# VHH binders against q9vxt7, part 4

Target 1, 187 residues: q9vxt7
Amino acid sequence: MPRPVLLIHGGAGDISDSRIAGKFAGIKQALRSAWGLLSPDNGSGGGSALDAVEAAVRSMELDENFNAGYGSCLNTSGQVELEASLMEGRDLRAGCITLLRDVMHPITVARRLMEKQRHTFLGGAAAQELALATGSERLQPGALVTEGARLTLKEFEDQVAQGKDPFFARTELTDDKPVPKTDPSGE

## First folded at step 22 (VHH)

Design FF3
Fold by ESMFold2, fold request of step 24:
Structure FF3 (fold): chain B 187 residues (1-187), chain A 127 residues (1-127)
Amino acid sequence: as target 1 above (187 residues)
Amino acid sequence: QVQLQESGGGLVQPGGSLRLSCAASGFTFSSYWMSWVRQAPGKGLEVVSDISGSGGSTTYADSVKGRFTISRDNAKNTLYLQMNSLKPEDTAVYYCARDKIEYTSGDFWAAYDFDYRGPGTQVTVSS
């Protein structure tokens, strides 16, 4: 039986001192929510690996500390636009979703695309219809917007007003200093 | 290098209590999240509880919440699991593990593979 491993990469870029504890707690919660799905099984660990990956990402999509689902960054119109993708290694099947709105779990929609449809990539109205047809709840507009995301958009707007290059705008507010590299506990 | 040694397991009747200990060495204990994980016969590893480096944050699996308490003594480099109201379903080998969670050069990640764990201690709950 394969020895399971679960790894979550929480993103590249600086994490502000004020956000580090929340991100550490959130990534640990994502690990905990997914790990039990990797128990010894009938030898189809690829299926249980998909279950675990989906569960981990769903945990992060609920967590405002991550740029996924609830609390994700806003487009320049102040709206959440969602994307997710997923691939399995055994047969290299994939599902990719973009420009999804008002659903909590785009990763689940990406999985359903991978499992049930002939196309690998859907966006916009087609992705929206797939989400609703496969049982995703239609959220009220703005349900995924947080004050933190609004403030991050405000900083982006301030940079544009100052003539700065917004190409690499951050997805969250920054402090002035990065988190120390030698503190693996995150406390 | 990293060494973890569990102790305190044994045979106990349903409803009884045990206290597991884990002696840690070879790393800065207070800087790391630690976990208790268990493996019941014929099953995979279950994460029973986690605790942050300072001890300020703890979590528990639903199956043990209210019955088990994780704690640490950073002065003694020791992790503990107080297990009360034990049930036959708690029968397992219990491991203490150092968690992998890193923020380095803007690269933030965490993993469960439990490479850094002790040899385990057997807990058997039966009448």
Scores: ipSAE 0.557, ipTM 0.765, lowest interface PAE 1.2, mean pLDDT 83
Fold by OpenDDE, look of step 22:
Structure FF3 (fold): chain B 187 residues (1-187), chain A 127 residues (1-127)
Amino acid sequence: as target 1 above (187 residues)
Amino acid sequence: QVQLQESGGGLVQPGGSLRLSCAASGFTFSSYWMSWVRQAPGKGLEVVSDISGSGGSTTYADSVKGRFTISRDNAKNTLYLQMNSLKPEDTAVYYCARDKIEYTSGDFWAAYDFDYRGPGTQVTVSS
C-alpha cells in the first residue's frame, strides 16, 4: 500500500517577518493533527483523506497565525466573513461555503454540504442555516475577531487615507521595526 | 552530501532516562526544521518531536509530552532528544530526520515528510 502524502500551504503574500515563525509552527501543528488520522500505525489512525484534510484545516482555523477562522481578515465593516471549500478527488465532489459568520470551523460546514446536500456552493443565510442545522455552534458576535485583525484593518484604512493603492495593501500586520528577511525555517 | 547520524540509544529500565544525539553535516543545519521520529515493532513511523531552525519552536507527540525534550546546538550541528520517564511503549528505533518545509517567494508550505534521515539508534525500555 502506498504511503499517504500530506501537504499544507500556509499562505502567500507580503507577510511580515514577525508572523513567519508562527505560521510555520501552525503548519506543523496542522500536519500532526492530520497525519494522526492518516496513519493507522501511529496512534489513532484509521481516518480517511477527507478526515485528515478537515483536521488540518480545523487546526488552522483555530490559529490566529492564519487569517481564516479565528483571526480572519476583516471586511471593511470590521466583521469576519468566513469561507471554506473542500473537494474529494475520487468522485469529484465539492462543498463551498462563503459569508458564514460566527462559526468556528467553516471547513466542517463545507464538508457537510458536500456530503449531505446536492448544492456545491452556499453563502450567507443559507450557509448559516446549514451550519446551525447540522450541529455547528453559533459563537458570540465578534468571537472570531482578534486584536491583530482589528489592527490590520486599521493599518489598511491608514494606508488608504495616505493615498496608497488599496489593491496592494497588506492583509496582515506589519512589523513595527523593519527586520531583514531570513530563512523562516531557521527563524 | 547530507548526513545524519544518531547515537545514545540503549537498554534502560522503565522510568529511566536516555539522551539521544544526532550529528548533522552536508547542509546549513540552522536553516532546517529537524525531527526525531521512531518506529516501534509492527508499527509505522511516528514523529516524536520537531524543532525549528533557531530552536524557538518545538512540538511533541502527545505520548511524549512532559517526558521528552528536543533541543539543538547549531554551533555543533547537533540535534538532541532528552528522554525521561521512559516506558516500555517507547521502545523503538529512533531516527534523526530533516523536515521538508519551505518558504519560497512568499509561499509557505510543508509536508509530513523528511528528505533525509539517519540509520537510527535502538532504544529498548524493559524491566
Scores: ipSAE 0.411, ipTM 0.731, lowest interface PAE 0.9, mean pLDDT 88
Fold by ESMFold2, look of step 22:
Formats: C-alpha cells, sequence, structure tokens
Structure FF3 (fold): chain B 187 residues (1-187), chain A 127 residues (1-127)
C-alpha cells in the first residue's frame, strides 16, 4: 500500500533561539492534527491530501508562533492582512487569497475559491465577500493582533528611521539574549 | 546506523497498565524529537505521542490523553510510554520512531513518514 508522507515547512530565515522551541511544538501539533486525515482508520474511509494540508495550515493559523492568522505580521498601518494559497497536484487546481482581514482561517477561504469559483486569485473586497458568503466568521477588528506583532512593527519602524533598507528590515521580533538550548532544534 | 528497539508489551486486562521502553542507538538521542506510534490490526498508523529532545514538550492523541504518559531518559538513551487504564481499543503493535525535523539557516521543517522506527512490541488488551 502507498506510504503517505506529511511534511510541514515552518518558514525561511533566521529564527531566534527563544522562538525555536515554540516553532517545533507548533509544527509537531500541526503534523499530529493533520496526520489522521491521511489514515485509513479515520472513520471516513480516508481523507484527501487537501484535507490534511488544510488542517495542518489551520493549526498553524491559530498558533501565534507562525506568521499566519493569529499573531501574523502587521502592515505599516498596524493591521493584519492575510494571505493563503493552495494547490492540488492531480489537476493543478489552485486558489489564492490576499488582502483578507478579520477571518481566522484564510487557507479555508483559498480552498473554497479553488473549489467553488472560476477565479484562481482574489483579493480585497472580493476575497472578503467570498469568505463571509461561504461561512467564515467575521472577527472583531484587531482580534488577530498580538503584542508581539506590535513590538515587531515598532522595531521595523525604528530600523527605517535609522535609514536601513525597508525591503530587508527584520519583520519579526528578535531576541537579543542567548537562551540555553533545551531542545535539539536541528542541525 | 540508527537502531530502535521496543520492549514491555504483553497481554493485559482492561483497566490494567503497561510501561513500554525503547532503547536507542546510532544517533545523538537527545537531539531528536521521538514518537510512539501504533498500528491496530488491519488499521493504519496512529501517532500516539511525541516528546521533544529535552523532554520539555509533549503531545498526545485525544484517544490517549490523561491515560498515557511519554517520557525519556537521555542519560540511558531510552524512550518510555506509561500506559494506564488500558482499553481493548489500545490493542496494537506499538513502535518507537525518530522524528524528522531540521533547523538550519533558512530552513525549518518536520515530517511524518516513519522510515526510522523499531520492529514494534505487541500490546493486547483483552478480557
Amino acid sequence: as target 1 above (187 residues)
Amino acid sequence: QVQLQESGGGLVQPGGSLRLSCAASGFTFSSYWMSWVRQAPGKGLEVVSDISGSGGSTTYADSVKGRFTISRDNAKNTLYLQMNSLKPEDTAVYYCARDKIEYTSGDFWAAYDFDYRGPGTQVTVSS
């Protein structure tokens, strides 16, 4: 029987030592949450790879350790703007969402776009309408903003004020204090 | 070469307890997340629990929360699973697995594919 594999990539770039443990825990939680949807014994006769991918990303969107959904980076106006995309390998269908706001799970909206609409890419008001019309809850403004994200924006603004190139300025709060290693974190 | 060997399985009545062990060699044990996975007769693999390299972080499947406890002893290169309040549904072959995880500059990922696991130990919960 084919051997299923589920791999989650947690993002590129430097990760401070203080954030590594949380990111490991978050990826393991996402893997475990999604794995059962690939299993023959999940009670539904097996889930699709799309179901597993969506579940894994939804787990990460709830996890402030990732730049997705709750706790994601703020734009220069201090707001969370959401993006997600999804592609399936059999027929290469895709759904891409950008400039979405106040919705907990943009990955699910991207899937709805791929499955229910003629467009591949939607943003702004059109994406917002799709999300609400297809069952997403409208969150209170600011519900996805965290203090960590606000501090990261302030650091970005401070770097710009010092004349640093905004394109390469760090957009995630860094930890300048060494943290003793408690997990292997990889090699 | 990575070697994992489970032990401690057996036949037990419902409500009973067992403690599984997994001896590890051929790699730096404390550097890896480890998992217990199980396969019931005719079923696929279920991830029962994971534990971080230091032992500071653990996760559990909903089906075993509150009944099973994962732990590790890095001085002895040994992974454990304490299984209490066992049910017939816990009947399975239990495998010790090393998790694939990588952190390096510009790359951070983990996967379940279970190529690195032991031969397993049978747990049977039957009246």
Scores: ipSAE 0.372, ipTM 0.670, lowest interface PAE 2.1, mean pLDDT 81
Fold by OpenDDE, fold request of step 24:
Structure FF3 (fold): chain B 187 residues (1-187), chain A 127 residues (1-127)
Amino acid sequence: as target 1 above (187 residues)
Amino acid sequence: QVQLQESGGGLVQPGGSLRLSCAASGFTFSSYWMSWVRQAPGKGLEVVSDISGSGGSTTYADSVKGRFTISRDNAKNTLYLQMNSLKPEDTAVYYCARDKIEYTSGDFWAAYDFDYRGPGTQVTVSS
């Protein structure tokens, strides 16, 4: 078997300098967890590509340095609406979840949907039902909301109140004053 | 030319300690994340720890947390791995590696790969 390739995109946007190092640290942690499960050279066939990518995203969903899962961006009502999608190339399968609430790992729910092979895309109450019926824990309301996410929403609200651009919002935790970005590899 | 060279490996008893060093040259050392990677017999490559260019951020595999400490001296272009409370399962060839990450136009990505890696140093933990 050819050696697998594992690649993670850690996001984009107007990211503050103070968060750059943390984001890369989070990416590295996700890579480490995923690769360990994949185990391409251990002779045991330890894991699949699906296992690896799910593990990576689960890691990122726990890390507020990423605006998914814990620390997700908030809607205008101050609530987390979770999304996740998974695609598998061998059998051309996919699973997509939207408007999921109070679940730590929407990527796992997306995988479960994909594996059921009844629907490709599920949202809202139906997604919630699937999540709970298949073993996801229902978190307390607001458990996924971070102070950073709240402040980001507040910043946007203030921006709109000032008559500024109502269509652009920063999606990352803010510093006092953004600074031009440099190569974060040295941070 | 980019060069990485590990040293400090050897035979140690369980519970013992070793300190690995990696001499780097041929690039701006402080501008890169660096990693310690190991490969145990019959197992795949594992990233055990990494450190940001400035040294301000570090990460560890769960299996080594609390026992291993990664550090760097940018003035000396040297990467370190302090390994305490060593276990037989820590037996492996340990490599110093320059991480493959990129920031481009606001996009952040990384691969479980390295653009450069040293020849490695053997660490054996055995009673």
Scores: ipSAE 0.470, ipTM 0.772, lowest interface PAE 0.8, mean pLDDT 89
Fold by ESMFold2, fold request of step 24:
Structure FF3 (fold): chain B 187 residues (1-187), chain A 127 residues (1-127)
Amino acid sequence: as target 1 above (187 residues)
Amino acid sequence: QVQLQESGGGLVQPGGSLRLSCAASGFTFSSYWMSWVRQAPGKGLEVVSDISGSGGSTTYADSVKGRFTISRDNAKNTLYLQMNSLKPEDTAVYYCARDKIEYTSGDFWAAYDFDYRGPGTQVTVSS
C-alpha cells in the first residue's frame, strides 16, 4: 500500500577511479533486480520487503564488483569466507550467518535462519549444515575466487612482508586516486 | 531547482514508433544517471531504462529490450527514448527521472523513489 522506496548502500570506503563505473552499474542492477518485487502489479504481486532486500543482495553476491559472495575478499589462507545478516522491521526478526563457505548466496541462508527462529546467529559447521540441509548448492572450492581478489591478497601479503601496517586492509586494489569522488554519475 | 519536462507522447498504432524527449535544467545534467520510468493504467512505476552521465552505460527492462533505445545529448541537456515496435502493453505515462546514486565521503549508495521526475507524457498504443 505505501509508496515503495528501495535504498542500497554499496559499501563504505574509497573507491578507485578504475572501479567506479563497475560499482555504479552493479548497484543499478541490484536495484532493478529488486524493484519489481516492491511493485507487485508489475511483477509477482506477492513480493515483500524481505523478498526485495534478498534479491538486491543476491544480485551483489553474483557481482564481482562487490565484496559479497563471488569476488569477495580472501582470508589469509586464500579462501572466501562468507557472511550475511538480515533483519525485518515489523517484528525485529533477524538471521546472521558467518564463516560460511562454498555457497553462492549467504543472504538466502541468513533469511532461512531468520524464518526458522531457532537461533539468531550461526557460524561455521552449523551454518554450513543449515545451508546444505535447506537446499543451498555446495560449490566447488575456489568457485567464488576471482583474480582481482587474489591480487588484493598478494598486495596485503607484500605490505606485511615490507613491514607496513595493514591495519585497515582494503577489499580491492587501489589506484593512485584513493580519495572518494563526489561526481554522482560515477564518471 | 531540478526541472524536468517530458514531451513527444501521443496516440500510435501497434507497431509504430515514438521518440520521447526530456528537457533538463537546474542541475549539472552530465553528472547524473537518468531514467525513463513508466506508469501503466492502474499499475505502479516500472523502470524502463537508465543511462549513465556520459551515456556509456545503459540498461533496459526485459519487456523493452531490443525495441527501445535510451540516449542523451549532454550539450543540449536532453534525455531521449526511442520507442520502436510499440505494443498495447507499452501504454503508460512516461516520466523522465534523475536517479539517486551517490559516492560522497566514502559512502556509496543508490535508491529508487523517483522524487525527481517530470510531469510525464502520455503514450497510448491502440488500434
Scores: ipSAE 0.600, ipTM 0.794, lowest interface PAE 1.0, mean pLDDT 85
Fold by OpenDDE, fold request of step 24:
Structure FF3 (fold): chain B 187 residues (1-187), chain A 127 residues (1-127)
Amino acid sequence: as target 1 above (187 residues)
Amino acid sequence: QVQLQESGGGLVQPGGSLRLSCAASGFTFSSYWMSWVRQAPGKGLEVVSDISGSGGSTTYADSVKGRFTISRDNAKNTLYLQMNSLKPEDTAVYYCARDKIEYTSGDFWAAYDFDYRGPGTQVTVSS
């Protein structure tokens, strides 16, 4: 069997130096979670590529070092609107979820959508219904909101209030003190 | 050239402890994430633990959490793995590896792969 290839992109943008180490740690954890499923001889033994990808993203959705799932960027109303998308190349299927609320793993909902083969994209109430009907737990309102996300929104609002162009506003902030810039691979 | 050399492996009884070391040379050690990986008989490679260049961040496989501790001494260009409460299922060849990561202008990439890996050291846990 050909050796599988597993690659993760952990985010893009103006990310503070203080978040770099945690982000890499999170990526590595996600890789580990995914690989355990990809390797037939390791982990659960013989998971599919879809299983591995879902596992990786689920790991990231739990990690505040990423701005999806727990710690998602907030809308202008201070709410988490979750998004996830999954694609597979064997049968050329896709599932997309948007405007999902109070669910920990939108990627799983996206997969469920993909596998239903009825719709490619669901949002809002329809996505919510699918999530709950297929076994996702409804979290308490605000459960996915982090202080970092609140700070990010506040910075955005402040920039707007000052008449600055918010187009390039940062989307990943932390409540931690800034650290000096160093080699990101070594931090 | 980049070189990694593991040491400290051996035979130990279940519940025992070992401390692995990895001597690194040929690159700026402190600038790289390092990993311990292992390969058990008949199984594929498994990343056991990772540590950031500064040592401030670490990750562990679920199977070793609470039992293994990764650390490093950048002044000595050495990576360590303290293994406690060893189990038979920990039996494997253990490798020191330099992680393959990329950071460019805020983009973060990583693969389940390594730039370099040592020849490995055998760890056998058996009664």
Scores: ipSAE 0.547, ipTM 0.813, lowest interface PAE 0.7, mean pLDDT 89

